# Designs tried in a protein design chat: VHH binders against Mitotic checkpoint protein BUB3.3 (BUB3.3). Part 10

Target 1, 314 residues: Mitotic checkpoint protein BUB3.3 (BUB3.3), of Arabidopsis thaliana (Mouse-ear cress) (f4i241)
Amino acid sequence: MSGDRLEFENPIEDAVSRLRFSPQSNNLLVASWDSYLRLYDVESSSLSLELNSQAALLDCCFENESTSFTSGSDGFIRRYDLNAGTVDTIGRHDDISTSIVYSYEKGEVISTGFDEKIKFWDTRQRESLVFSTDAGGAVGCVTVSGNNLVVCVDASMHIYDLRNLDEAFQSYASQVEVPIRCITSVPYSRGYAVGSVDGRVAVDFPNTSCSSEIKYSFRCHPKSRNGRLDGVCINAIEFSPCGSGTFVTGDNEGYVISWNAKSRRRLNELPRYSNSIASLAFDHTGELLAIASSHTYQDAKEKEEAPQVFIHRL

## First folded at step 1 (VHH)

Design r09 (framework vhh_rezetamig_d1)
Fold by ESMFold2-Fast, scan of step 1:
Structure r09 (fold): chain B 314 residues (1-314), chain A 125 residues (1-125)
Amino acid sequence: as target 1 above (314 residues)
Amino acid sequence: QLQLQESGPGLVKPSETLSLTCTVSGGSISSSSYYWGWIRQPPGKGLEWIGHIYYSGSTYYNPSLENRVTISVDTSKNQFSLKLSSVTAADTAVYYCARGDSFEEWLRSGYFDYRGQGTLVTVSS
């Protein structure tokens, strides 16, 4: 294993769902199935907050240094005051809420759930729910980039223009041709990088008709040696914010590999972690990588190890 | 059976352009299933990927070499080629042409599906 292991007042007792760095600091959110949202200050190596939310937390995001949100197994969308150390509910889905992101362009929280809805929340207004629309199927992952919201349904990307939500989404079939497990936007580009359930990465340009940008896909992680599956699942994919064109992938066998997006060249492979990689996050400088080594419940036969979070210095 | 063979000058002067050609026999370079590319091994060092070309004409280059590298394909001759400009002594290596279905296959434990025998290129005056 690589990196400094984070110490928490209460051990993480169940799967880590998401790691998110603040866009402006080395404050790290850790959302987990044990119902805790934790805020860790990586600079001081200290736990800042630990808040029990009464339900398994499946995703999290920052609005700013003082405000964050989670989606939960009970369908509730929660808002956290990180300075006061308080949590409140702002609304709910009709079923488990699986993903949550913040749109800086709209000033709104966007969530998805097993009810196949996309809900938009504005906490500045009296009633937080501002809009609800259909996702077009079961949502695997979500990302927001500028005025575009991308919701992945099986092998397809459903693209919403945040400036015109009255229009139906555009459907774009990814090059991976198997279910998409994770997605991230490509910095300084109109593209999206996706990771598949069988170990592939594709870089897709859904709205590019006259660009010089070329779509590509490749096998990112080796095929499983002992399985009948064609590859391992890519659980996490993230681009470095430093503009190097570097991205990292993490799989369900504990491997973290870094790549150059333009050349598709492998740059580095970290020593194997003891559990699946559940989440990866770069800090705002691109010099730190947070790594969650945690069971993901993708393989019920694999032995569960205690969840751990590491900070790897690049 | 598929066979790849490198050809080109074994000696190149510093500051000049290194030019190599790979001739493909027993199979078509116009296949949509494969990438065609170049790998090198400097003396005493590991394998270094240079770049590859897709059937669509798309090229991907090692960022360290990107401003000096051009890979092209000639489907009428069933060949693809490498040009590396402004060479120095550091470019001395055994150069291989290769076929793969992904970059990953070319780096796995020294194994290649199809690879040329390699050609030594020495950069010296």
Scores: ipSAE 0.000, ipTM 0.119, lowest interface PAE 17.9, mean pLDDT 81

Design r10 (framework vhh_rezetamig_d1)
Fold by ESMFold2-Fast, scan of step 1:
Structure r10 (fold): chain B 314 residues (1-314), chain A 122 residues (1-122)
Amino acid sequence: as target 1 above (314 residues)
Amino acid sequence: QLQLQESGPGLVKPSETLSLTCTVSGGSISSSSYYWGWIRQPPGKGLEWIGHIYYSGSTYYNPSLENRVTISVDTSKNQFSLKLSSVTAADTAVYYCARHKYPLWGSYFDYRGQGTLVTVSS
C-alpha cells in the first residue's frame, strides 16, 4: 500500500465512486455511496468540506474552485457551493444517474443515466436543463475532450459533436470487443483510452481520417492473479497530464500499474492495495496520484475492507 | 422495452423472513448474456449489493449477508426472488432488482426496478 492515507472527520462508510482533482489546484473531490461529497486540500493535508447529499453519489466533477456537481443513485443532479458549504438539486434523470462531466467549451454540465438520456445543464439559467438527447443505450462511462462528448455503451463509443447536437451520434466499435468499464482522453491527441471488464486496454482514434495515429489494444491486467472466476476488471484508467505519454490502470483486485503508452511497457506496479481500485486521479501537474481502495460491488469478496484514499507521489 | 418490477410485503416483523419477487417483462430472463440481482438502500445511507443469479441458478452473495440471503430464479414465470432471513431494523431499506452484464454489480447494470420500501418493525 503506497502513499499517504487521507484522514476524514467521518470515515468513508460505503464504496468510493470517483476521485477528481481540480484542474487548477490540489483540491480533491471524493464522491461515495455513503452519500457524502468530500473536498480535501492535498497541499495542506486537510479536509475542507463534507456534505451529506441524501443519496449515494456515483460521479462528480468541478466547474471551478467554488462549484462542483454530482450524479446520484436517486437520479438527481446536485450542485455544491464549496465556499458556502451548501448543496442544491438542479434537476433529475428518470433513473439512476451514473456519470457527470463539465464541458468548459460549452459552459455546461453533462450527465447520463440508466434512462438512456444525456442531459445538458446550464446553471446560469433559471431552469437549468437546456437539452436532452438519447444515448443509444445504458451508459457505462463518459468523457469530454474539446468539442467531443464520448459515451460508452457496451463495447461501443457513441461520439457527439458538442457544436452540433442536432446530428445523431457516431458509433465506433472499440478494439476491446467486450464491455468498456472506463474511458479517458489522451492528452495532446484526438485519441481515447478505454479499460475493459476483462483486463484489456485499447487506444482508439474514432475521429482520425489519416493513418498518422496508431491504434492498439493489449491485455494489461492478466486474468485473475488471485483465483477470481469472474476475471479482472479495469475500473480506472488515467493519462498523466504532463505529456510524458504515461498512463495508469487500476483493477478490481487492488493493483495499480503505470504504463508507457508508446512502448506498452510496464513502468511500475505499486504494492497491492487491500481492496479493489475504484478510482484514480492525477493532479494538474502529474506529480500526485490519488488512489481509492474501495469495494465496487463487482465481487462479493470486495466488501470486507473499509474504503480508503491514498496520495502517491510520482 | 425491458422492465423490472419489485413486489412483496412492505412490512416485515423482526426475526421473520423478508421475501421479494422481481417480474421481468419485455425480455427473457433466460438470456446467457445477463445476471439478475438485488441491491438495497437503507434510509440516509448508500446502496448495498445483496447478490445476483444467472439463469442457470448460479448465485453470488454479499459475504456480509450470505448466511441470511437466498436468491432464486423461475425461468418459466420470467421472475427471480430474494429471501432474507432473521431480519432486524437494520434491514429496513428500499430494495431494487436489477439486470447486469457479467457478474458485475453496481458498476454496469443497465436496467433496474423502481424500488420497493421494506420496513422492519413490530
Scores: ipSAE 0.012, ipTM 0.349, lowest interface PAE 8.0, mean pLDDT 82

Design r11 (framework vhh_rezetamig_d1)
Fold by ESMFold2-Fast, scan of step 1:
Structure r11 (fold): chain B 314 residues (1-314), chain A 123 residues (1-123)
Amino acid sequence: as target 1 above (314 residues)
Amino acid sequence: QLQLQESGPGLVKPSETLSLTCTVSGGSISSSSYYWGWIRQPPGKGLEWIGHIYYSGSTYYNPSLENRVTISVDTSKNQFSLKLSSVTAADTAVYYCARGKVTYEYRSAFDIRGQGTLVTVSS
């Protein structure tokens, strides 16, 4: 396997859901189904915080260096004071909350859930819920880029203008034509890259009328090892923030592959990890890649080795 | 009121191909929000995942069964099927068809399954 393995006070005892680097530092959030949110200082190679949230955590995000949020299997949205080492609930969905992101443009936390709602939270208010709207279906994944919120429902991207939430979302059908599992924004572009449940990547430009932006899709991860076209689930997709036009994908069979977005050429494949790849995250410089090697329960015969997080230097 | 119902032969000879069909009623198999799969339980053992399929035809198989398993979907009949080739006595089990939500596949949640059908492999 590639990279330095992170050391934790207690082993991660259930699947890792999400890795998130701070946009300003090498502080890494690790959210997992064992109910812990962990904060790791990658620069000093030390665990900073380990907070039991009393529910499986499905997604996490930073507001700033001292504040983060999670979405939970119990529907609760939690806020963490990373300096004080405390956690509080700020509200909830009526069902499992699957995704959470922070909008720096609005200064608000945005979450989605199986209740098919998108909820907007402002923690500066006594009652944090500011706005709630319909997602148009069960949400698979979410991303925010500038004034646009993209919510993936099945194979479609539902695009909301954060400046005018009274307007209905725009629906855009992805070229993958199967459920979207993960999404990320393309740096320095109005585009989005999505990974599908069957191993495909699409790079889509839903708001573009210009011919200079190229839409495409391709099978990202290899066929089964016996040569069949079965495909594998792309659990994670992330663009390098350094503007090189490279992105990485991670699948449910433990493969991490890097790609050139312009040529669609495979650049590198890391030695196979023992567990599925549950999450990938670049640090703010693009020089470090955090990799969660974790069972995802997509395979009943999957080796249930304890989840591990690795830092790969690029 | 979504229901899944397995159908197929209860007895298969060694070396032959086991073929089972799952009929979906009360809902559409064409929904992209779900995957459809097969799990089995050998006598006295736990549940074993065989594989699953999306409405698009994309499949994921248990690596130990991968070279013997084919799962296919027929959206016109609202059905999906399992073929398991070269069966042996070790394939004797109760076979279940099941539905899972795409957003739950990382936690292995089959929210609906059929009643199960016993398949015995013997000559």
Scores: ipSAE 0.007, ipTM 0.213, lowest interface PAE 8.9, mean pLDDT 81

Design r12 (framework vhh_rezetamig_d1)
Fold by ESMFold2-Fast, scan of step 1:
Structure r12 (fold): chain B 314 residues (1-314), chain A 123 residues (1-123)
Amino acid sequence: as target 1 above (314 residues)
Amino acid sequence: QLQLQESGPGLVKPSETLSLTCTVSGGSVSSGSYYWGWIRQPPGKGLEWIGHIYYSGSTYYNPSLENRVTISVDTSKNQFSLKLSSVTAADTAVYYCARETYIYVKTGYFDYRGQGTLVTVSS
């Protein structure tokens, strides 16, 4: 295993759903199915906060250093005051809320759910819900990049222009014709990279007018050593923010691999983690990679070991 | 409107193979958003997850049952099936077919379930 293991006051007792670094600091959010949102100060190697949210947490995001949000298995969208150590609900989906992101361009929280809705929340208003629209299906994963919101429905990306939400989404079929498990934005709003349930990565450039940009896909992780015919699931994919054109992928067999996006060349493989890779996150500098080694229940033969979070220095 | 319906024998003899089929209507088993699975409830006990299948044929089984379980999917008939071999009286239960999401694969997690069918293992 690579990296320093984070120490928590209470052990993480169920799967880690998401790791998110602050865009401005080395503060790390850890959202998990044990209902806790944890805030860790990676610079000082100390746990800053643990808040029990009364429901399994499926995704999280920062608004700023003092405010964060989660989406939950109960459909509730929660707002956290990270300085006061308090949590409040701001609204709800009619089913499990699967993803949550913050749009700095719009100044709004955006959440999705199995109710097939995309909901927009402005916490400056008495009634936080400002807009709701149909996603075109149950949403698996979401990314926001500049003025574009992308939600993944099955094998397709549904692209919304945040400047004009009155227009229907643009449907874009990924080169992987199997469900998309994770998505990340290519830096500078150039495009999107997705990871599939069968071990493939696709890099797509839906909004390019430049003929030199070529979309591609490839099977990036080793074929399963457990005898699975379809390979491994890519649970996490993240681009380095430092502009190096590199990204990292994590699979359900505990492998973390780094890649050059332009050459499609494998750069490095970390020593295997004992559990599935549930989430990956770069800090704002691209010098640190947070890795969640956690059971994901994707393989019934997976032994349940306590979830662990590691910080790998690049 | 999605409907799942179990069918198969209500009685099976010890040491034989239990075979159940789930017929899906109002939706397609070829949906990439979902796994299709089986759960059971023995008399006086809680729900036990058996396993699930993705329409491509990828399967995941409960470790306690994995050496006896086979789940298959027939996309042309919009059906998926369970075979449980070497049954004993402990396999007596109400069996349910279920739809599960591939995004949050956990034992016993499902967003839709059939009506259930009682299977008794008796000589």
Scores: ipSAE 0.016, ipTM 0.373, lowest interface PAE 7.1, mean pLDDT 82

Design r13 (framework vhh_rezetamig_d1)
Fold by ESMFold2-Fast, scan of step 1:
Structure r13 (fold): chain B 314 residues (1-314), chain A 122 residues (1-122)
Amino acid sequence: as target 1 above (314 residues)
Amino acid sequence: QLQLQESGPGLVKPSETLSLTCTVSGGSISSSDYYWGWIRQPPGKGLEWIGHIYYSGDTYYNPSLENRVTISVDTSKNQFSLKLSSVTAADTAVYYCARDWEGYDFYYFDYRGQGTLVTVSS
């Protein structure tokens, strides 16, 4: 396998949901179904914090070096003081909360859930919930880029202007035409890259009529061992922050592949991981890639290995 | 049955040019459906795409290698070749030739040679 395996005092006992690097340091959040949020200092190769949240954690994000958030299977949105080692609940969805992101432009936490709501939280206020709106359907994934919030419903992107949430969302149909599993913004571009449940990647430009930007989709995985294509799901997609136009994909068969966005060609394929790829994260420099090799509950009958997190140096 | 086979020297001196040939059997290289390319795997690392060629002679290279790479095709011999100039120890790897297919919503290497180890050493 590729990369240095992270060592934890208590092994990860259930699926990893999300890896997130700090935007300013090599601090890595690991959110998992075993109810723990872990903070790992990749530079010193040490576990900084391990907090039991009493519910499976489905997504996480940083506000800053001392504050993070998670969404949970119990619907609760939790805020963590990473210096004090404490956790508080700030509010709740009416069903499982599936995604959480931080908007630096708005200074708010944004979460979605199976209740088909998008909720906005400002922890500077006594009551943190400041706004709630309809997602327009069951949400698969979320990203925020500048003043735009993108919520994926089936094969569509629902785009919200964070400056005017009274406006209805704009709907954009992705080129993948099947449910979107993961999304990321394209650096230095108004575009978004999405991964689908059937192994496709699309680069979409919902708010541009510019002819220099072309929409495309392609299948980006190797054939599965049984020759079937319909069993492969793109679980993670991330652009390198260094501006090279390179992105990486992680699939449910354990493949991590890097791609050139312009040519759509494979650049590198890492040695196959023993479990599905559940999450990928670049550090703020683009020199490190964190890789979660973990069961994703996409095939309940497949043998699973214990979850592991690796750091690959680029 | 389609088969790809690499051939060329297993040892190359630093600063020299690495030259490898891929021989295709059981199928024609003069196919409009496929590209033919090279990938490599340095010891202990993952696969790295080098480049590919269409039977017309059109080439596409990894941007990190494009100043050192030339891929050529010889349709009369059903072969394609790699030249990598100014080699260093970092170019030590197992080199594979491969057939590459791009469908509208699908792209990946569907056939690969067995690989040939190239060591860059004085």
Scores: ipSAE 0.000, ipTM 0.221, lowest interface PAE 13.6, mean pLDDT 82

Design r14 (framework vhh_rezetamig_d1)
Fold by ESMFold2-Fast, scan of step 1:
Structure r14 (fold): chain B 314 residues (1-314), chain A 122 residues (1-122)
Amino acid sequence: as target 1 above (314 residues)
Amino acid sequence: QLQLQESGPGLVKPSETLSLTCTVSGGSISSSSYYWGWIRQPPGKGLEWIGHIYTSGSTYYNPSLENRVTISVDTSKNQFSLKLSSVTAADTAVYYCARYDILTGYSEFDYRGQGTLVTVSS
């Protein structure tokens, strides 16, 4: 295991769903199934806030240093005042809400859920829900890059133009050809990197006429100890924000590997973590990588160790 | 072979707009596989990415510079340009135009020009 383990006043008692660094600081959000949203100050190595939300939290995002949001197993979208230490509900999906992102371009929170809806929320308005549309299927993961919202349904990317939400989404078939588990945008690029349920990574460029030589897919993680090739799932994928062309992947067997996107070469493999890798996050400088070593409910029988969060220095 | 060449004034007065053009020869700027952009190196410092543009006109800027930077492309002339407004002495640097593969980050480029020194002084 690599990195400094974070200490919390109350240990994390259930799966970690998501780690998110602030885009301006080393403040880290930790959302977990134990119903807590935790805010950790990595610079001072101290827990800043710990808020019980009364439901398992499946995703989180920052609006700014003082405001964050979560999606919950009860379908509620929650807004947190990180200075006051308070939480309010702003709306709800008709089923479990699995993903939440903030669009800095629109100034809106965007959530998805098992109800196959994409909901847009503006907390500056009296009525926060401003728009709702169909995802076109069961949503696996979501990312925002500039004016583009990408919603993954099975092996496809559904791309929405945030400037014209009345337009139908564009559908793009990923190079992985199997269900997509995680997605991240390539910084300052029209590209996206996805991780699949069978251990593959693809880098895709929707809405471009890029040559097939640039688009690629490859198996990136070692085979399962039991020899199960289809048992390796990439739970997390993140691009370094510093423009190095580097990305990291985390799998359901505890491996974290860094890659060069252009050469497709493995740059580093961290010593194996005790649990599945549930989430990865770079800080705004790309010098720190937060790693959640935690079971997921897709691999519940792997729950041998308590969830832990580590900060690895690059 | 592919060559990039910067051109523009080497001296700019404080508060004015710095304007540079990059001429591409030996290859097409209309290629969908690349971004075209600008980087600079202030005296005694490392390289700083300014921004880049795709052949469609889509732009990406360094957040620390985005309110002052405009990059444009002219595919008919096989050129792209940089405008940096409200310059100060801190903008004195050698400016390079560069080509980026769409898979690599902005810190890694395939080709760059020779560089042009721009001094901001009265």
Scores: ipSAE 0.080, ipTM 0.577, lowest interface PAE 6.8, mean pLDDT 85

Design r15 (framework vhh_rezetamig_d1)
Fold by ESMFold2-Fast, scan of step 1:
Structure r15 (fold): chain B 314 residues (1-314), chain A 123 residues (1-123)
Amino acid sequence: as target 1 above (314 residues)
Amino acid sequence: QLQLQESGPGLVKPSETLSLTCTVSGGSISSGGYYWGWIRQPPGKGLEWIGHIYYSGSTYYNPSLENRVTISVDTSKNQFSLKLSSVTAADTAVYYCATYYDFWSGESPFDYRGQGTLVTVSS
């Protein structure tokens, strides 16, 4: 294993769902199934905040340095005041809420759930729910880039224009042709990188007529290295924010690999982590990579080990 | 044009160690992004992954074989090798050395492989 292991006041007792760095600092959010949202200051190596939310937390995001949100197993969307150390509910889905992102362009929180809805929340108004629309199926993952919201349903990307939500989404079939497990936007590009349940990555450019942008796909992680014979799932994919074209992938067997999208070359493979890679996050500089080694409940036979979070310096 | 060629004995006695070498030509074994590995096909069965190595020395083995398998790389000779100890009749198979560029758009994990060499385990 690579990196400095984070120490928490209360050990993480259940799966880590998501790691998110602040876009402006080395503050790291850790959302986990043990109901805690933790805020860790990586620069000072100190736990800043630990809040019990009364439900398993499935995703998290920052609005700014003092405000964050989570989606929960109880369907509730929660807002956290990170300076005061308080949590409030702003609304709910009719079933488990699986994903949450913040749109800086729109100033709204966007969540999805097992109710197959996409809900838009503005915490500045009396009733926070602004808009609700159909996702077009069971949502696997979500990302937002500029004025585009991408919601993944099976092997397809459903693309919404945040400037005109009255229009139906546009459907784009990914090159992976199997269910998409994770998605991230390509910095300084109109492209998206997706990771599949069978170990493939595709870089897709929906809604572009520019011939200089080349689509490609590849087997990112080899078929099971540990003899499972059923293949590996890419649980996390993230691009470095510095524009170098570097991205990282993490699989359900504990491997983290870095790649360069411009040269199409594999750069590095970290020593294997003790459990599945549940989440990966770059800090705002691209110099730090946060890695969650955690049970993901993708395999009933998987040995459950205590979740760990590491900071790897690049 | 990248080419891989297996070499080693076609007959191995039970309980002995099977040793095969793969010679790479048309490209460097130190090229970034490539995994160099071994797969086999027993008579009448499908392909079985044995293991692979990255040029840096990181190795990954099939757990059913990991106590008997060693894969090593010799960058100075542009070669990589397989050693499989304590062989039995069940190890009779056509053995292939293979490579793939992890960052490749193929659906198969192996971009190039050797012609294969039949290894019979018999007294």
Scores: ipSAE 0.000, ipTM 0.155, lowest interface PAE 13.2, mean pLDDT 82

Design r16 (framework vhh_rezetamig_d1)
Fold by ESMFold2-Fast, scan of step 1:
Structure r16 (fold): chain B 314 residues (1-314), chain A 123 residues (1-123)
Amino acid sequence: as target 1 above (314 residues)
Amino acid sequence: QLQLQESGPGLVKPSETLSLTCTVSGGSISSSSYYWGWIRQPPGKGLEWIGHIYYSGSTYYNPSLENRVTISVDTSKNQFSLKLSSVTAADTAVYYCARYYYDSSGYEHFDYRGQGTLVTVSS
């Protein structure tokens, strides 16, 4: 395995759901099914905070250095004061809440749930819920880029214009044609890079030319099984923030691979991790990559070790 | 009218660093729609992409040149620059600066380039 393993006072006892670096520092959030939100200071190699939230945590995001949010298996959206070490609930979905992101353009938290709702929260007002709309199906993953919110339903991207939420979403069928597992926006492009449950990566451009020749998709780790090319689920996909045109994928077999988006060339492969790769996160400089080696409940591995988080230096 | 103009020494000695600057006029380099970069043409050969930069400082380099190339941007001067270290005679070429963009289909294009400047690597 590659990288420095993070030490926690209490080991992570269940799947890691999400890793998120602060946009301004080397502070790392670790959200896990053991009900803990952990804040780790990677620069000082120390655990800053460990808060039991009373429910499995499925996603997390930063608003700023002192405020973060989680979505939980109980449907609750939680706000954390990272300086005071406290947690409060701001609202709830009617079922498990699966994803949460922060829109810096709107100044709002956006969450999705098994209730097939997208909910918008503004914590500056007394009643935090400001808007709720239908996702159009079960949401697999979510990303926000500028004024665009994208929620993935099966193999389709449902695109919302945050400037005009009165309009219905635009639906775009991805080139992968199988369920999308993870998504990230392509820097300096109107495109999105997606990873699928069968090991495909595609770059998709909603509302553009219908020509398939100018878009691309490829399999990261195709395997031959009984005369069939079968891929490995891509659990995480992230672009380097330094603008090198490099992105990384993390898959269900424990591989972290870096790719050049322009050439579609494999650049590097880290030594295989003991578990699936559940989440990946670049720090704000692109010099550090946080790697969660952990089972996932969607695509659990047959041989599983305790969850671990590593920091790989680039 | 957008114009790009290369400037820098036309002669560089082997093992030294080649340094060129591109001055942009008639448009702002701080545009979110565009990248700014360098291409070269060795005598009797085709164009070779060197790299490009976004006004935020994000860079993309040709892998064959990556360990020798640095592209930087100065938004206050509306300029961007190329440094190519450890030059050899193989780096003799006409160097052009160019403006790049990605179309809605994800293809990379350039729409403006400078007139070019010849750099000769010789003792």
Scores: ipSAE 0.000, ipTM 0.117, lowest interface PAE 19.1, mean pLDDT 82

